# Designs tried in a protein design chat: VH-VL binders against q9h9l3. Part 31

Target 1, 176 residues: q9h9l3
Amino acid sequence: PRKMVAIDCEMVGTGPKGHVSSLARCSIVNYNGDVLYDEYILPPCHIVDYRTRWSGIRKQHMVNATPFKIARGQILKILTGKIVVGHAIHNDFKALQYFHPKSLTRDTSHIPPLNRKADCPENATMSLKHLTKKLLNRDIQVGKSGHSSVEDAQATMELYKLVEVEWEEHLARNPP

## First folded at step 17 (VH-VL)

Design zc43
Fold by ESMFold2, look of step 18:
Structure zc43 (fold): chain C 176 residues (1-176), chain A 124 residues (1-124), chain B 107 residues (1-107)
Amino acid sequence: as target 1 above (176 residues)
Amino acid sequence: QVQLVESGGGVVQPGRSLRLDCKASGFTFSDYEMHWVRQAPGKGLEWVAVIRYDGSSEYYADSVKGRFTISRDNSKNTLFLQMNSLRAEDTAVYYCAKEGYWQSSTFLRYFDYWGQGTLVTVSS
Amino acid sequence: EIVLTQSPATLSLSPGERATLSCRASQSVDDYLAWYQQKPGQAPRLLIYDASNRATGIPARFSGSGSGTDFTLTISSLEPEDFAVYYCQQYDYWPLTFGQGTKVEIK
């Protein structure tokens, strides 16, 4: 069986007016939710907006953060050859400047059976917060201090497990 | 410079169809989910539809489900709204709208840029 | 569906006065609330996102506050260009919804 991991990232604003999204934290967990990677990452560009309300990133986190090129190498080594689960995972891959094989990618924001299990419209892109509350009876991302990519990656893996058998069978019949 | 330009509005009889186009520039179009929002003359704003960044799924307001189809062509940076079985209450200015900056798994579905809108009038 | 109720419907004030606009949600929308300004014949303009963050280019006289169900837009000293209709919008849950608007007009 192919190894499966879940990933979640946090971004800060760089570039003109802070509108460019740049990687500043990445967390990876295994199937059982054990943390395989969790690092603050220093973007190669000046940070204009820490976006702390969402990212949880503060200036002090950047003092000893791993430079982007080094962190990217570490992360890609973990992801290569694995099924990678995420929520709106294309954003994580964009922040990593990376494209994971579509056949090995699972996006909990785009799985109709998962939405159906939550009594949500099948084609709506549901937030991780709402799916986790409805299906796992957990409140994540609580408070105003920002999100934890470890918490979010763990929640994402637990959500995928709820539909794993059905969805893996579906993808076998309908290759991406 | 982000720019959204709608076109295709006009006067049409009830039961007929129109297609609206929205040409986007000044940002990476395929990075963003795109929306249509409408405003009947003298009335407030009503969200109409959204399409995923890659065009793979769509979601609609109940008032237009089954009659309207949102689509996109990322190679042409263009958003579409196909409006079938038009009714008098569909008379509105139709805006295309862009979401704010993208973030990891957090969806920030406020609209930082709007087109100037295109008027659709449905009358007998 | 999350209903946003704006108060008052109309606010008649003079330039230089403080305007306070209310938006109340039928259930918590956390900080997922935006404010827009709209002038006749124009598209809406984003003022505030995430309940309290000013959008790029928005003057400091505009401020947003609140979380959960009760939100306020404050214009500290009205300028002639501020007489317009203001809408709140939630983006916590589908469908996305707008308040019915508050018209700020010259007294």
Scores: ipSAE 0.837, ipTM 0.930, lowest interface PAE 1.2, mean pLDDT 94
Fold by OpenDDE, fold request of step 20:
Structure zc43 (fold): chain C 176 residues (1-176), chain A 124 residues (1-124), chain B 107 residues (1-107)
Amino acid sequence: as target 1 above (176 residues)
Amino acid sequence: QVQLVESGGGVVQPGRSLRLDCKASGFTFSDYEMHWVRQAPGKGLEWVAVIRYDGSSEYYADSVKGRFTISRDNSKNTLFLQMNSLRAEDTAVYYCAKEGYWQSSTFLRYFDYWGQGTLVTVSS
Amino acid sequence: EIVLTQSPATLSLSPGERATLSCRASQSVDDYLAWYQQKPGQAPRLLIYDASNRATGIPARFSGSGSGTDFTLTISSLEPEDFAVYYCQQYDYWPLTFGQGTKVEIK
């Protein structure tokens, strides 16, 4: 349990048309759901689209935000050597400009036993919201104010716990 | 600029097979989920299939499940649709479509870019 | 699957008039709703995403509103190039589904 953390990031739009996804918040929780890290992060480029509906990020959050390079260092220090759980976690790592070892990565959006448990198609990529509702009977990402990366990271960890034993055994037999 | 160019369409008899290609350019192909959407002549749009960014998972509409296979070669920026056991009702223009921007824990599966499509006609 | 019902089937208007198109979902899809424009012989073009966000390059006369089950696409003042078929599409549930389309034609 001490070797496992869950991560969720929020992205904003940068670049001329706001189509570049840039890290603007990152939350990390431990196995018990305790928050280890939760910071607003300042992208190196000007924000064109806060994508608030999804990111929950507003201009006021960037006033005292941690510069990207500093935040990245803090986050990587926490992740190093850990099993990192996330939902569509490849996007989080992409935003972090970081690659975590595949053998230490768990993506709850790509675990067929989790989908089966939720009576969802095994090969369909399901949203965190839907899986959390089906398996935990909990509503997350409610309203239109944007996501909470802490809430999402906690939900992701709870989902993984449901299939942890089975999936870890599977991975042991089928290492990536 | 983003471009998607489909090819491989044509006229085939029922029961035959056909493979469609979609060549992508102007964006990081391997970062995005890709889709096929089709449109029968004079009809509306129908989602057909999706493939994950790394090709590790596919999902299909019930109408094509077991007959069609979506795949991709990220080294060549190319999306494929292998169509087997073709039926008359598969006659349509087939579009390659790119998902919207990627975001955390949410999949925004609107299609911000489309190819011009390739026509598949299944007829005896 | 989520059924999207568009209305009206056909909308006959003159240039300069306001167009209001409806899309109703069989169950809530939150804001996971997009609108497309399609002209004869062309591929669909994204107009609106996330129910109310205009895609890049889309004129201000196009606007989207609504959430849950009821959505509206509005063209404040029709231009000659706006006469086309319009589709809504939900992306909250599998399978992805489209409305049957609304044809905006010149009166």
Scores: ipSAE 0.916, ipTM 0.957, lowest interface PAE 0.6, mean pLDDT 96
Fold by OpenDDE, fold request of step 20:
Structure zc43 (fold): chain C 176 residues (1-176), chain A 124 residues (1-124), chain B 107 residues (1-107)
Amino acid sequence: as target 1 above (176 residues)
Amino acid sequence: QVQLVESGGGVVQPGRSLRLDCKASGFTFSDYEMHWVRQAPGKGLEWVAVIRYDGSSEYYADSVKGRFTISRDNSKNTLFLQMNSLRAEDTAVYYCAKEGYWQSSTFLRYFDYWGQGTLVTVSS
Amino acid sequence: EIVLTQSPATLSLSPGERATLSCRASQSVDDYLAWYQQKPGQAPRLLIYDASNRATGIPARFSGSGSGTDFTLTISSLEPEDFAVYYCQQYDYWPLTFGQGTKVEIK
């Protein structure tokens, strides 16, 4: 349990048209949902689209944001050697420009037993919001103010706990 | 500049098979979920299939499930649609489509770029 | 599945007039809604995403509004090139679904 953390990141749009996803916030929680890390992060490039509806990021959050390189170092230090749980976690790692070992990665958007438990097609990729509602009877990402990466990371960890035993056994038999 | 180019369409008899290709360029293909959407002549748009960024999972519309297979080769920036047991109602222009920008925890499955489409005609 | 119903089926207007297109969802899709424009012989083009965000390169005369079950695409002043078919699409639930389309034609 102490070797497991959940991560959720928020991205903003950079590049000429704002189509490049850049890390702007990262939250990491432990197995119990305690916050280990939660920082606004300043991308190295100019922000063209804050994507506030989804990211929750506003211009004011970037005033004292941690520079990307510094934040990346802090985050990687936390993740190293851990089982990292996330939802569509490949996007978080992309934003971090980091690749965590596959054997130590858990993506709750790609766990068939979790979908089965939620009465969803096993091969369909479901949103965190929908799975959280179905399995935890909790509403997350409510409103239009944007996501809370802390809330999302906590929900992700709780979802994983529902299938942890079964999934870990599966992975032991079928290493990625 | 993003570009999607479909190919492989043509005229086939019912029960036959056909494979469509979609060549992608101008973006990191392996970062995005890719979709097929079709449009029967003079009709509206119908979502057909989706494949994860790494090809590890696919999901299909009920109308094509068990008959169509979506796949991808990220090394070649190419999306595929294998269509088996074709029916007359499968006649349509088939578009490959790219999902919108990616975020964590959620999926924004609007289509910001489309190919020009390739026509598949199933007729006896 | 989520059924999207667009209205009207056909909208006949003159250049310079305001166009208002409706899209109704059978249940709430929050703001997971997009609008597309399609001209004859062409692929659809993204106009609006997330209900109200204008896609890159789309003229300011196009705007989207709404949330939940009722959505609207507005063209403030029709240009000759705006006469086309418009589709709404939800991406909150599987399977992804489109409206049946609204044809904006010249009066």
Scores: ipSAE 0.915, ipTM 0.957, lowest interface PAE 0.6, mean pLDDT 96
Fold by ESMFold2, look of step 19:
Structure zc43 (fold): chain C 176 residues (1-176), chain A 124 residues (1-124), chain B 107 residues (1-107)
Amino acid sequence: as target 1 above (176 residues)
Amino acid sequence: QVQLVESGGGVVQPGRSLRLDCKASGFTFSDYEMHWVRQAPGKGLEWVAVIRYDGSSEYYADSVKGRFTISRDNSKNTLFLQMNSLRAEDTAVYYCAKEGYWQSSTFLRYFDYWGQGTLVTVSS
Amino acid sequence: EIVLTQSPATLSLSPGERATLSCRASQSVDDYLAWYQQKPGQAPRLLIYDASNRATGIPARFSGSGSGTDFTLTISSLEPEDFAVYYCQQYDYWPLTFGQGTKVEIK
C-alpha cells in the first residue's frame, strides 16, 4: 500500500504586472496531519505582488526563504512514489514545475462523491473553505492576513479521508 | 496581449441550434477555467456556464441546463458553446470570459478579460 | 443563489463630482467581489477585484471598499469617460451572480 501525503502551496505574483503565479510557500502533511515539510520559498524572479490577502506571504518571509531550486528538490523527494492529495492540485504541480503520475494524484476539488456529501453540485469546483465548513464544520482561511498552507493541507487530507474508501475503489475499477 | 474573439452568432428560429466559438490568444489557455456570460438587450449580465481547465467537467446556470453544452479544445485554444432548443429568452450578446490569475486552493472567479461578444437573436 | 442589489439605480452627476456606488449581497461573500464598467456597445471592463484591488491600467480615482455584505465603488472625481453602467459581481459561491447595475450619467 502506497503512502499518502497532502500538499498545499501559496503563490506570489511575478512577471509583468505580477500576473504570473510563482511558488513562495509549500506545506506537506502525512495521513495523520503531521507536518513533513513547511518552507517559505524564494522564487527565481522578482516578486511584483506578494498577494498577501490570499498567500499570507510578506517581504520578511522571503529574507531567509529557501531558493526555489533547492526547495523543489526537497519537495519532489517527498512526493515521489506517493499518493499526493491536494485541492486544485494541478496549480501546485504547475508552481513546482513537476509532473506527478495521474494514478497517484487525488484532487479534492474534483471528486463527485465529496461534493455529493456536501450537498453541492457534483460537477462544480467547490472551494476548500466551503467544503471544509460543510463537511468538517471547521472554519479555515479566517481573517484577512492570508491563508496557511499547513492548515489547508491538513483540511485537504481530512476531506479526502471522508471519501477515501469509495474513491480508491472507484479508481481501481476505473483506472485514470 | 490577451485576446478573446467570439464568433457564430446570428438570427435563428426558436427550437433551432447554434454553436458559438471563442478563439483565445496571448495566455496559456489550458491554465484557466473559461466562462460564457450573456446580456439580453438592455439588460444586465448573466453567467451561463463554466468549464474546467482540462475540459473534464462543466457547470451551468439553471436557465440553460440540459440545452447548452460548454466545451473546449486546448490544442486549438478554443472555447465552444453548443446551444440547442433555443428560446426567445436566449436572445443576448454572448461573451467569452477569462478568470484572473490562478492560486492554489483559492478560486478567483472574476473576469479580467472579455471578448467583444457575439449577438444571438432567437425570433420567429 | 446570492443576490446582489446595487444602489442607486441611476446616479446623475457632473464631471469633477465624487460618485459613490453601493452593492449589497444577500449573504456574506467575504472579499470575493468585483466591479465592472460597461459603455454602450462594449464588453464589460474589470475595474476592481477582491473587493479593493484595482485591475491593471485602472486609474487611481477608482477605489473599492467593503467586505462581507456591503461594498462600495468610489470614483473620486468623475471624468467624461466615466459615464457608464457599473456592475458588481460575486464569486464566493455558485452560481456566479451580478448586480443589476448602476447607471452613472451626466446631470
Scores: ipSAE 0.831, ipTM 0.930, lowest interface PAE 1.2, mean pLDDT 94

Design zc43
Fold by OpenDDE, look of step 18:
Structure zc43 (fold): chain C 176 residues (1-176), chain A 124 residues (1-124), chain B 107 residues (1-107)
Amino acid sequence: as target 1 above (176 residues)
Amino acid sequence: QVQLVESGGGVVQPGRSLRLDCKASGFTFSDYEMHWVRQAPGKGLEWVAVIRYDGSSEYYADSVKGRFTISRDNSKNTLFLQMNSLRAEDTAVYYCAKEGYWQSSTFLRYFDYWGQGTLVTVSS
Amino acid sequence: EIVLTQSPATLSLSPGERATLSCRASQSVDDYLAWYQQKPGQAPRLLIYDASNRATGIPARFSGSGSGTDFTLTISSLEPEDFAVYYCQQYDYWPLTFGQGTKVEIK
């Protein structure tokens, strides 16, 4: 069995109107929820919008943040060869300017058996917050101070574990 | 600048089919979830359908489920709505709409950009 | 589904006056609430997202507030171009839903 990790990234807005999503924090946990990586990351461009309501990122977090290029290298080293679990994970990879093989990617926002288990429409994309509440009876992303990427990565891994056997069998029969 | 341009609207009889197109430009089309929203004459707004950024999943309002199909061609920056078994109550201006910016693990499904809309009239 | 009820149905005011529009949700939608402006013959235009964030290019006279079930759109001083229909929309639950709209008209 391959090693499995879960990833969650926080993004800030850069560019002329802050519409460019830039990586500002990345958290990676192993199968057991142990933190393998958790760093604030400094984008190469000036931050226009911290998007704090969602990202949890504030100006003070960027004072000693790891430069993007260095952080990217560290993160890719961890992800290489792993099955990577995430929620709407394509956004995380986009922010990392990296694309993991589809066959080694698991997106918990797009797993019909997981939605079915949560009594949600199978073909609808559900938020991590809602799935975590319904299936784990746990509140995440509480308040307006922003998300914790560690908490979100852990929740994502726990959700996947609920359907891992079924989904891995499905993928074996229907490779992406 | 972001632009969405709908086309394909017209007058059709009940039970017939019609396909709408929406041509997108000014942004990376394949990065975003796309939606259809409609508005009956003199009425409010009704969400109709959504399609995932890569076209791998779709979800519909109950009022159109089983009759409408949302699809996309990312190579052509085009969104589609195939409408079958049309009914009088489907008469509306149909808008294609772009979702807001993405944040990890959170979906912000407000619509920051809309097309001009295309009118579909279903009448005998 | 989440039902959004807007009030009043019609708001008659003069230019320069303050407009206060209400949107009430049948259950909590946190701050996953947007406001749109629509003028006759035009598509809706985003004004506010996440209950209180002003969209790009939107004048400062527009502001949004609220969380949970009760939301307010405020126009501090009406301009002639502000007379239109305003819709709220929640995006916390499927299906996405809109309020029935409030028409702001000239007194």
Scores: ipSAE 0.842, ipTM 0.938, lowest interface PAE 0.7, mean pLDDT 96
Fold by OpenDDE, look of step 19:
Structure zc43 (fold): chain C 176 residues (1-176), chain A 124 residues (1-124), chain B 107 residues (1-107)
Amino acid sequence: as target 1 above (176 residues)
Amino acid sequence: QVQLVESGGGVVQPGRSLRLDCKASGFTFSDYEMHWVRQAPGKGLEWVAVIRYDGSSEYYADSVKGRFTISRDNSKNTLFLQMNSLRAEDTAVYYCAKEGYWQSSTFLRYFDYWGQGTLVTVSS
Amino acid sequence: EIVLTQSPATLSLSPGERATLSCRASQSVDDYLAWYQQKPGQAPRLLIYDASNRATGIPARFSGSGSGTDFTLTISSLEPEDFAVYYCQQYDYWPLTFGQGTKVEIK
């Protein structure tokens, strides 16, 4: 079987009115939850809104942050050829300005069996926080200090493991 | 600038069908979850339906489940609401609404932009 | 579903006065709470998101506070254009829900 990694990115606001979401941190963990990558990333454009409540990013984190182009290269090297697990992962890929093959992508925010296991509507997109609480009995993203992308990536991988067998079989029968 | 323009509202009899359109511009439509929210005359706001950015999933309020269908055509930057088996209580101004900016692992489903709304009147 | 209860139903004030609007949730919604302003014949306008973040272009006289179950929208000094209906909305749980609204009217 192909190696799996889980990814979680944090975004800050750039562009007019800070409405452009730009990558500011990326964390990647392996199947066991070991951190493969965790870096603060410097967007190419001026940061207008750090979105700290969600991103956990502060100005001080950008002082020695890895330039986007460099970070992107590092990240893509890790992701290439792997099954990439994420939560609402299309946003992460968007921030990375990267397209990962759909057949190698797993989005835990859109796995009906996972929602079913959590007693949630199958077609409703659930937050990582809620699914983690319901299925792992663990609180993540606590407080207002912002998310930990490492913690979130690990939780995402653990959630996926709960439905991995069933979902991989489903995907085999119904390739995207 | 972000614009959402609804159309398709009108007067229909109970049991009939109607389709609403919402044309989006000023942002990358395909990046965002889109919603319908309605408001009965003189009443408050009621969330109706949501559709995923790529149209791969929808979720509905219980009041419209099984009767309404939300869909989208990202190539045309257009959101749709197919309303079947309309009832008098469906009478409302229907707004299309855009979710707020996106972050990883969470969803910020406040509505930063709204259309002007289109009135749907269901009466005999 | 999460029930949001706004109070008071109607708030009668004069220009220049301070307006305090309450929104209470039937259970905690963390800070996943937004406030909207709606004037007659218009669509709602976002004022506050994440309980306390002022939306772009919203005057500084508008502020939001609170977390969990109790939230407050404050208008420090009412302007004539501020007389409208205000709604709170939670986005922590499905289905998304709104409060019933508070009407701020001129005394």
Scores: ipSAE 0.883, ipTM 0.947, lowest interface PAE 0.6, mean pLDDT 96
Fold by ESMFold2, fold request of step 20:
Structure zc43 (fold): chain C 176 residues (1-176), chain A 124 residues (1-124), chain B 107 residues (1-107)
Amino acid sequence: as target 1 above (176 residues)
Amino acid sequence: QVQLVESGGGVVQPGRSLRLDCKASGFTFSDYEMHWVRQAPGKGLEWVAVIRYDGSSEYYADSVKGRFTISRDNSKNTLFLQMNSLRAEDTAVYYCAKEGYWQSSTFLRYFDYWGQGTLVTVSS
Amino acid sequence: EIVLTQSPATLSLSPGERATLSCRASQSVDDYLAWYQQKPGQAPRLLIYDASNRATGIPARFSGSGSGTDFTLTISSLEPEDFAVYYCQQYDYWPLTFGQGTKVEIK
């Protein structure tokens, strides 16, 4: 069976008025939640807004951060050939300037059976925070210091496991 | 400059249909989830519907479920609202609205840009 | 559905005075709260997002504070252009909801 990883990224604001989203942290965990990758990443352009309330990124984290091109290479080597799970994962791929094969991509923000387990409308895009609280009885993203991409990637993998059998069978019958 | 331009409003009879368009420019339209928000004359704001960035999923306020359909054409930077079985209480100015910057697993659904709105009047 | 209750319904003040507008949520919305200004015949204008961040081009006299269920918009010294209706909006949970508005009018 093909190996499965979960990914989560944190972004900072670059470009005019800090409104462009650029990768500044990436975490990847395996099926058991063990950390395979967790690095602060220096964007190739000037950081205008650290977005610390959400990103958890502070100026000190950028001092020894891995340059984007190097980090991207490291990350893509880990993702290649694997099933990649994320929450709103298209944003992570945009930040990486990368497209993973749809047949190997799993997005916990867009799995109707997962929403149904949470007693949520199947077609509503639910936050990772609310799904994790509802289905895993765990509080993530607590406090005002920003989110942890390790914590979020681990939660994402645990959420996917709740529907893995059903969803993998669905995708086999309905190839993307 | 970000611009959202609604069109298609007008006067229609109850039970009829109307389609609204919203043309977007000045940003990468396919990066954002897009919304319709309405305001009845002399009343406050009511969220109506949202569509996923790629058009694959839609969600609606209870007041319009089953009657309204939100859609998008990313190749034309256009958002649509098909309004069927219109009722008097659907009379409102309809705005299209853009979310703020995108972030990974965090959804920031405040509206940093709004169109000028288009008036829909449902009257016999 | 998260209900946002704004108070007061109307705030009658003179230019130069401090305006304090309240928004209370029926359950915690963390920092997922925005404030808008709307003048007659115009679309809403974003003032504050994430409870306390001023939007681009918004004067420093506007500030937002609070978290959880209790939020405040403060206008430190009212200017003539500030007399308008103000709405809060939560985006923590579906459906997205707005408060009923606070009208700030000239005394």
Scores: ipSAE 0.837, ipTM 0.930, lowest interface PAE 1.1, mean pLDDT 94
Fold by ESMFold2, fold request of step 20:
Structure zc43 (fold): chain C 176 residues (1-176), chain A 124 residues (1-124), chain B 107 residues (1-107)
Amino acid sequence: as target 1 above (176 residues)
Amino acid sequence: QVQLVESGGGVVQPGRSLRLDCKASGFTFSDYEMHWVRQAPGKGLEWVAVIRYDGSSEYYADSVKGRFTISRDNSKNTLFLQMNSLRAEDTAVYYCAKEGYWQSSTFLRYFDYWGQGTLVTVSS
Amino acid sequence: EIVLTQSPATLSLSPGERATLSCRASQSVDDYLAWYQQKPGQAPRLLIYDASNRATGIPARFSGSGSGTDFTLTISSLEPEDFAVYYCQQYDYWPLTFGQGTKVEIK
């Protein structure tokens, strides 16, 4: 059976006016929620906006951060050949400058049965915070110090498990 | 520069249809979820619809469900709103709107850029 | 749905005065709140996002504060170009909703 991991990333603003989103932290957990990877990552470009309210990234975190190219290599080794679960996961792949096979990708922000379990409209893109509260009775992303990518990756894996059997069978019948 | 240009507004009778277009430029259109927001004359703003960055999913305000269809063509950087079974209460200026910067698992659905708007008038 | 109630409906002030506009949400929206300015015949213009961050190019006289259910837009010293309608908008939960607006007019 194919191994499954969950990923979550945090971004900072680079480029003109800080409008470009660049990877500054990545966390990967296994099926049981054990942390396989959790590193602060130094973008190759100057950081204009740490976006700390959401990212939790501060200047101090960048002092010993792993350079982007090295971190990307480490992360891609973990992801290769695995089913990768995320929330709005296309953003994580954009930040990694990477294309994971659609057949091995699971996005908890875009799984209609998961929304249905939460008594949410099937076509609405629901936040990780709200799905986690409704389906797992947990409060995540609490406070103003920024989000934890470890917490978010763990929550994402737990959410996927709620629909895993149904969704994997659906994808087997409807290959992307 | 980011630019959003709506077109297709006009005067139509109740029960008829119109299609609105929004041409986008100055940003990577396929990176963003796009919205329609409307404003009846002399009234406030009402969110109408959203479409996922890849066009795979749409969500609507209750006031337009079943009558309006949002769609997009990422190869042409164009957003659409098909408006069927129009009613007098659909009379409004319709704006195309872009979300702010993207972040991994956090959705920031404020609108940093708006089009100029196109007026739809539904009257007999 | 989350209802945003703005007060006052109309704020009549002179240039140079401080304007304080309120937005109250029917339930917590955390920091997922934006403020817009709209002048007659124009599209809305983003002023503040994430409750307190000024958008690019917005003058320092505009500031946003609050979290949860109670939010304030402050214009520290009104300029002639600031007489407009102001809307708050939440983006914490669907559907996205706007307040009914506060009109800031010259006394």
Scores: ipSAE 0.839, ipTM 0.930, lowest interface PAE 1.1, mean pLDDT 94

